# Designs tried in a protein design chat: VHH binders against Uncharacterized protein MJ1408. Part 9

Target 1, 350 residues: Uncharacterized protein MJ1408, of Methanocaldococcus jannaschii (q58803)
Amino acid sequence: MSREANPFKKMPTILMPDELMAKALRRGEKVANEMRQKELPWLLKARFVEEHKVRTIASVVADNLQKVIDKTPPVRKLPKFYQEMVEVLVGIDDFKKSMGAFKWASELVRKLGNEYARKIRKARTPQQAGKLRKEFVGRVKSILEQIHPEMAFVAVAREKLKDLPTFKDLPTVVIAGYPNVGKSTLLKKLTGADVEINSYPFTTKGINVGYIGEIQMVDTPGLLDRPLYERNDIELQAILALNYLANLILFIIDASEFCGYTIEEQINLLKEIKDLFKAPIVVAINKIDLVDEERVKEIEEKLKEVGIEEILKISADKDIGLDELKERLKKIAIKEFLKDKDAENKELEC

## First folded at step 1 (VHH)

Design f05 (framework vhh_7n9e_1)
Fold by ESMFold2-Fast, scan of step 1:
Structure f05 (fold): chain B 350 residues (1-350), chain A 127 residues (1-127)
Amino acid sequence: as target 1 above (350 residues)
Amino acid sequence: DVQLVESGGGLVQAGGSLRLSCAASGFTFSSYAMYWGRQAPGKGREWVSGISGSGGYTAYASSVKGRFTISRDNAKNTLYLQMNNLKPEDTALYYCARYSPTFKIYGSLVPAQYDYWGQGTQVTVSS
């Protein structure tokens, strides 16, 4: 059931009212010129030209608006992560209402096209046929201007949503910890450097996605690497959407403090993540090759005091403890993934 | 016209409780993340707590975590802040604000800052 595509990648470019109207009018003139070449009595020819112009304009406008609807996934059917990202980045209710406006306009333009084509067919003069076409065009312009706010909204929503990462439906480990604690080195060593860089909101560094077999490893530079409670609300909400992906949080501590952050500062960030994320946390004490055993024991005891039971001691640089870490991450992530999948099947409560 | 109107502030003794309300109008309330901020005399604005449009996600400044609870009633277009175990350091003008990722800003519908905030309600905690 894993998918390779972000649900919003198929959303088309959104034309503004003037652009869409210009496109429709150009297509209408092209069809009108074709009709003008037919050998028909002047009144019949005039009626056919205007009728086909109206039908073409209606189809171009209505089809363009309907294409946006058809290529946009319904929010309610999205994975929870993507539903939350729509909420955070654009607002679900305004997104739904904007899709409703596109549908309303598409259906109304199609209905008016049929109505005016019928009236043009009954026109008594070429001038009357031309006037009816001009009335139709004026009404379509008014409809597009009425939904101009919603068109602008969807255009920027598309821009924000199309850049979201593609996550596979696999057991997922999210990596957290301050900068320079060894997260990037560890990720490369655990995954064999097969790492994809994906865009994510509110980080210029993006996110790094790698794999340990069928385990998805997500490193989040700029997101889970500084105090969370000091962030803007929207940035924090985008970070908390990772709750819908994370089966396990791997928190990295630099025992040497060479990263520039004290153990106390590192544990405070850990406590914030523990408060905000529902997934269990495994802590890897990194750079043990740079400190004595007594220092590592002190850190271990402090971690136990804040409720951490899964603690591993590693050196990413010196390849110490990495096989044990890899196997522990696989075991916990798979267990939690299956548990979460089972909880999603509430219909089996009978 | 977007309007945010705060109420519920007042004078309270240390260890006491207050519940702040923010009445929102002029926009689709459930579509916007909201937050509570505060400003003490002579200091800049400080973020206190945030909540997503659905209410599914909440966040708190470390100084208030465990003491304050943010919530919303989308049917009533109202944002709340339940403040427990108040301290003298909590004395400030409290205001609600809307984060708008939507239509009102051309070229960027996801601004880095909040679009609208209310006039505030004063909270004074006596020692």
Scores: ipSAE 0.000, ipTM 0.150, lowest interface PAE 17.7, mean pLDDT 81

Design f06 (framework vhh_7n9e_1)
Fold by ESMFold2-Fast, scan of step 1:
Structure f06 (fold): chain B 350 residues (1-350), chain A 126 residues (1-126)
Amino acid sequence: as target 1 above (350 residues)
Amino acid sequence: DVQLVESGGGLVQAGGSLRLSCAASGFTFSSYDMYWGRQAPGKGREWVSGISPSGGSTAYASSVKGRFTISRDNAKNTLYLQMNNLKPEDTALYYCAAGYEILTGEYYTPDYFDYWGQGTQVTVSS
């Protein structure tokens, strides 16, 4: 991600038709009152009052709708993670359709504003000018009611998208494993600081983001800490969107089983993650200080049976093996990140 | 929830007549230009006729001018198309749509709007 902030964070609050119309009418009336105070010939003043009302109403409505478009990033140009989140949470086609409705309405209101302002300027009586302004207002109200469903849709979309986590375009390690296996302690020790908590769909715990220099570390409580086959399709797709961020998955096993989960249960979760994620997996066997070396050997052999080649033995609590883990994570994450960037650049050569 | 429901199609012999109706709901019908379009098998959508919000102005495609008459009843939120002297070439799915500037010969219902009705099939035998 080349941006410091979630791309949707800058989306403005979406006013509903009645709210937007009321705002436009208030602004138009303010401008009309200012015009009424000017010393102009009565006929010219009457026409200019109505003309300025129409131009102001058109600008307020059209500019508000256009502002939504301008501050909403085009989906095609988003990092793949955010594209997938739009698809999962909102639906890309419906989102594009709704943005199109805002563009259509903005352009139509502006066009009508120009047409009615021109007609009002040529009005022969104040009554004609007033009638033309009323006709214009009626047409604008109808345009806004026509796109009311799309306005409501974008308002809901904004609420779902604006609080997505902010990810940097850096080598990224996603951390997985059951609760209480030592993920939080490990993350704090590897990054040397407290982690930042970000919201994420389908988890009340959010996600925790920390950094080892230019390596992004993402802990996913509530997402990759229980069986994935139990998830509904939408929840699973939101979790799988992490595939577009993860250059490496770090899976933590609690050798002591004090976390409340057996080694067999922990390895079953690992197998599900291995099957669903494209990134390579490094397994850290944690809490080795609480178990015999023979037990650690048994766990290591079971991991090799399920195809795990990168296995590290650590104790986060006792600071055992952490420097080796840190260096291994950096090496693999950077390699995978650069490999992915090279593949992206080669696609652009065509 | 904008809805357009077309009806009145059917099978008719060349030279015959049909009257199509479009029942509109979910928007202020009387404030919009309304249109009839059609799509023949294997062809793109073709604009047929348009009518202003008041009904005071109408426009027609050259292929139907003088044979078809568009009209509206704003009190009933209903659009009509009276089709006379039908030809085999008029065979198509007929649909109605809301929009603007139809009287300039422009079909002004954007593709991103899901305001297309199911349409009503008109088949003219030779």
Scores: ipSAE 0.000, ipTM 0.112, lowest interface PAE 16.2, mean pLDDT 83

Design f07 (framework vhh_7n9e_1)
Fold by ESMFold2-Fast, scan of step 1:
Structure f07 (fold): chain B 350 residues (1-350), chain A 125 residues (1-125)
Amino acid sequence: as target 1 above (350 residues)
Amino acid sequence: DVQLVESGGGLVQAGGSLRLSCAASGFTFSTYYMYWGRQAPGKGREWVSGISSSGDSTAYASSVKGRFTISRDNAKNTLYLQMNNLKPEDTALYYCAVSHLDYTWETGEVYFDYWGQGTQVTVSS
């Protein structure tokens, strides 16, 4: 069910060709110096030194490239949210192609290391052994330069992906609504103030993640708190990736309008979110302690006119209606999560 | 645009042979692992064989091991599958495929980014 961290957090720092080659050559020279201290006939000693230098260089390069592969998750086996984030931020096709280049180079370097080590063992002169080692080093440099663009691409991809939020595979409620409608206060009261702040693309505020037992609560400042029609395409795609995470959307309305937005403005944002997200929506009318019953009924009627069926009346500040809200969110989120899991499992069987 | 065009399929008698070809374009063929997959009527897609970018490493599904040989010509951007001792169970649409990343190569679980349209192989008893 739960993951320790986002799938890309274990991706290692990507060394560029010159850095990786320098590391391999330094390690090779260290091993060569150790081998020079062996008491062997001159020709056997020369072969032994060059062979171990080649084997060491091959291992350092191949293992470093393979480590990148081993610590990067296969994109198609990721939760759909992370797959979509790879697509939006990096491009899945180019990412997979670049990872393929690492695998190709790792295997080729290892193969060449074995071939040149065997040739060195059969060398008839120390000069021949040294020439073979130089040829091997030249071929490894050529291979790394051939994949230089892919190495640079993966380095950039790693920086974009490693700081994505950590989401657990749990029923998830995404919270939406204008700033100052009470989202932060409500989240703290529902989750007991156990809130983790995570970075997210195209927002400086990040996202807030909390839990109600095994229900994941995600507040999205800067993402679902202003009109979506004002966003550029790539920003909108990043926001819509939340569709793969959200089992339920909790939209919060400030009945008092003290947030600085009219009820009409708040309902217009709700309509945009309803149109773009497939998850069901629960609306919580907040700050009912600051308005009369007639105002609350007016807002309820307007919400019903726009197709909202699940409406709760709350005051986060005064602890009114919070238990009913918790129970409603749990029931709907769990139901939708199980439904979505069944659909995902059927796709993976094909 | 990645394009994969398969050819060489047809009707063959049990115990016979066929050689499939896949012409690849739109990517640097020599740097990618290439695969053959197949799909029999009413069944899911299954991986048949794979080959490393250089052609030096190959792998086969247990059902075809010893009978099929995968190879490639990087100068011609062409992938081949030599099929010997064909059985009626080999009847399927055969696809050429490229995967840009395959961590499950060693376990025989392969995910394909691009497939060709396929070439039909029918083996009669």
Scores: ipSAE 0.000, ipTM 0.136, lowest interface PAE 15.2, mean pLDDT 82

Design f08 (framework vhh_7n9e_1)
Fold by ESMFold2-Fast, scan of step 1:
Structure f08 (fold): chain B 350 residues (1-350), chain A 126 residues (1-126)
Amino acid sequence: as target 1 above (350 residues)
Amino acid sequence: DVQLVESGGGLVQAGGSLRLSCAASGSTFSIYAMYWGRQAPGKGREWVSGISGSGGSTAYASSVKGRFTISRDNAKNTLYLQMNNLKPEDTALYYCAADTPLYSEFWSYSGQYDYWGQGTQVTVSS
């Protein structure tokens, strides 16, 4: 499975015990009605009806629980980004234990269905057959209530995970910088198209995904656009999950300061991002058309003082420096992506 | 940029206990996975233990499992290593390291971390 779809998108809606039981009972009654149409001796017909009702209820319940397991990807086999998101949003240990509860209940319901179907086949009266079916239903209800907390947990987990962004397994550039520095204009100019807007935890603005050929560009409004020391720790963990996606960070500085933030403020955000991310950083000094060459040189010198080696001078609005930026991003992102793939391949060989 | 300072080392008899501390600066301590490593005389660097940012997940080298306990206090920006039933083989310079949050089977890897402390010496006499 490619990264073209969120791995959790196919997780089914989790029915609560009462809903799942009601569904199973309706399906059982439908099958029972079909069996009642057969011309059989009264006792054989009664046993046949109740047996198929039990088998149908067991299958509906067990299959529904098993479908949740089958449609939920194994966490350890996920790309690191999604694996980290499960830990941050849900907690992997609790998620695994809850999936184990689904498996236990599915297998127990199936076993009980087989047991009660056999007992019903040996029933001496229609009343005995009906009593056995009622007893089976009561046991299934008890099992579902026993795992009710785990069902509720997985339902909440599904809601948190189903709307995570879809990423392709490609060299990826994550874009950072204050609001209004020109990130959206730059992304549109570099990709040549409107971007896809995807949901992300702890931002109402979502994230924007675009492409430069085989390079994935991710803009993160609301995440990497203000000081990180102002965030709570769980929000920061969600932001740092981007480390497992990012091969390169592109940080954009507005040389004109028309964005409302000073160069000093912008460089301070850059330092925070550099401190928290492992990917190399390229800095694009944007809006150079609005400032003197001397001002651009001042900014470049300040960036070098804080350890920035890759600095580009651009104007997204005037199409200045964009081809050089594309080539630099492509070269670095591909190099870093291939290093990560080489490390994965070495692990698999052992 | 984050500074890490280890303390709590010293001389102890075999079978004794020590509690190491690692103090970090900053308000983002809880987002980092933290590690204890050691370097013994005549040996290379050895990973000892790791703990997730929340403290919910821990991992240990086989040589210390059952004897050492890693923990953290995010309110105090401090990482701890409780060392019980110390052996002469535990003699080493102990240092803490911080890394970005990591969850998977790759917890016990060697390599460069984002931040390293200066270390604290632990000596266990026979």
Scores: ipSAE 0.000, ipTM 0.122, lowest interface PAE 19.9, mean pLDDT 80

Design f09 (framework vhh_7n9e_1)
Fold by ESMFold2-Fast, scan of step 1:
Structure f09 (fold): chain B 350 residues (1-350), chain A 127 residues (1-127)
Amino acid sequence: as target 1 above (350 residues)
Amino acid sequence: DVQLVESGGGLVQAGGSLRLSCAASGFTFSSYAMYWGRQAPGKGREWVSGITGSGSTIAYASSVKGRFTISRDNAKNTLYLQMNNLKPEDTALYYCATYGSDEVIYTYPGYSEMDYWGQGTQVTVSS
């Protein structure tokens, strides 16, 4: 069983009209030169050369456009996370319209290729055959220029979408908290040593994906590690797309404040995330080995005051409380995942 | 052999302008898309702008859109980047680039990987 890839990973590079025409003309000329080497009567040879040149040009153009269609997944059949990413980064309606332009042009070029090949076969002179080929090339150039904006749009869309992360359809925990609160150490200890680094929009750090058995753990450096009011609208929408993935949010608090952020600052980030995400939140108070029990109780009381009921006390560095945390995350994530799947099935019945 | 030679960099104050040039040789310039990329000290290469062989399609990184203008002169085998309203954040070594094929690739913001790069021209913007 191979790992499922990002749905857009197989989209081919999009050639612009002048590049695609140059490629088609080059291949057509190669085929024409091969045909010119055959021993045939002069008029029959001239007609075959031009006919095969037209057929080759039509095939190169039409097949290139059709390949884009065939290797692009239909948006409506995508998981909700990927549908939202297409909407945020590209725009679903414009994407569908552009794919329609590729289909229209591919079919028209193929039809014209067949039409002109038949006309060339009936040509009375080599000059007539050549003129028909030139007319065909002019029509293909016109068709490609007509869809030029849609070709450019799909090229940009491909670049935005092809490097999106691959997520499995599993109970998923999204990890949040300020930098240096111990997220990386905790993720490594909960999942073992191996995590997969994936690209994500609007972060140069990427995201880290690991597993606790059949539980997917997603660490989001650069995304959920600083105030969200500092983001522009499109960045915020890309971050909020994680709502379609998250069954549970694990928020890490550094009790020692050695991360450089006060407890009040950390709780304010927690409040922002709580307001913007639908998933339940579990808070892990980390670095309890560095502070008094009384300080931990103060933090716990403040968390309860802001509506947090699932609070764990841990030390990732000293391996304190990690088994309890792991079991709590598994229990809640599985419950929420199954609840969300049941809700989806009921929506489809309507 | 494909050769790309950049020029036009220098020291400029914030809000100033520079025009970069890239002289191309060793390939049929008008048949290939051309790109500008940059690399600041301690950072990876990033895409800045791209233009198709015909000049009909142009794209820019969000960080430079509205301030920079890419253009080409196919008769002179030269690519240009007009840089206006320069910011200290624009300080970098600027490269022109192309691929070994006639394929047009618009890079994702923050990512750029090219087969052929020039030696670069340094742009330093003082604050």
Scores: ipSAE 0.000, ipTM 0.105, lowest interface PAE 20.2, mean pLDDT 81

Design f10 (framework vhh_7n9e_1)
Fold by ESMFold2-Fast, scan of step 1:
Structure f10 (fold): chain B 350 residues (1-350), chain A 125 residues (1-125)
Amino acid sequence: as target 1 above (350 residues)
Amino acid sequence: DVQLVESGGGLVQAGGSLRLSCAASGFTFSEYGMYWGRQAPGKGREWVSGISSSGGSTAYASSVKGRFTISRDNAKNTLYLQMNNLKPEDTALYYCAASEPELYQYLVSGEFDYWGQGTQVTVSS
């Protein structure tokens, strides 16, 4: 579907007032030069030159501002994940107000262009026609300077939003766990290494998106791989936006502790994620090939004590338990995705 | 609402003739000066001709003087432009326009307040 792409990818570069005016004035002068080549009565030629400058300047400015509006998706029609990202990174209310400023300025510039073009047609001297054009240009510069803060705001908003990940409308599994527990190896084994690297706020590593057939797998290095309560408010909110995407969380435990984190530390991160995310959690105890069965049973019992019901024992490195994991992930993710779609459809009917 | 509807355009060979008409409504036609303007592809608007409210005075751009004749029928609320000895350079969208009576003194300068949608004239070489 059309909703599979990042909705902000097509937002144009936002020109600042001086840049937009310079562009409009250059286009106006080009059109004026065409008019000067005509064999017309002196006063008529002067009027038509100035009238065409005004109409061209008005069109360039108004069309540029309107283009920003036309290529920016309405926030209310976005998938909830993208709505939340606009709120977190930009602020929905300020974003709407800024779009309103662009619309106001575009309409006012068009209106003034028509008004001044009519006045120029009635000018009694070339000097009067030129004065009217200068007045119009001054009015447009004033309008653009008035919305300068909103133009700067939208430019910053565009930079923050244009590189957000592209997510498909598919059952989605978000992968969590400490660094070096085997997430990368597991993702490659499950998806065949066909992964797309996407930028995400507050991580330099980005996120990795892969697929198991129709199941979207999201690996979140830098996001769900260290204690969540150590994050600042904005970073945590951006992480929690993944709640609108995740149908299932796959949490990876390193049974060997070779990752550098104790089982207690790993289970504490799991508890934080369980408390903050709405999606069901499946826990995969990884690296079982490096530990004895008694150790695995100890970990399994500790997981049950913290309310984990879906526990699988795997070795990503040795290809143990991966088929069972894959089928379990598909079953739960599809079920939750369809349940969420039913809830969404019911909400839209009301 | 003021409405100006042009007709009579088309494709003609160099040296040919066309007669354009403009049907006016929504104002007292007999009290307004009337005009023809044109816009060629990639060019700005050019004034072509003007006629007084009574039809007693006419004016023409130097590029069309002697080849074009502007006229009006106040009983029919219609403006005309007879175009003779057409040249490829006459290829343009032709508009009729009306001017408020107080601005008629600027007939030669192409004063107009209302524009029609235009009729296309194409002259082959």
Scores: ipSAE 0.000, ipTM 0.076, lowest interface PAE 26.0, mean pLDDT 82

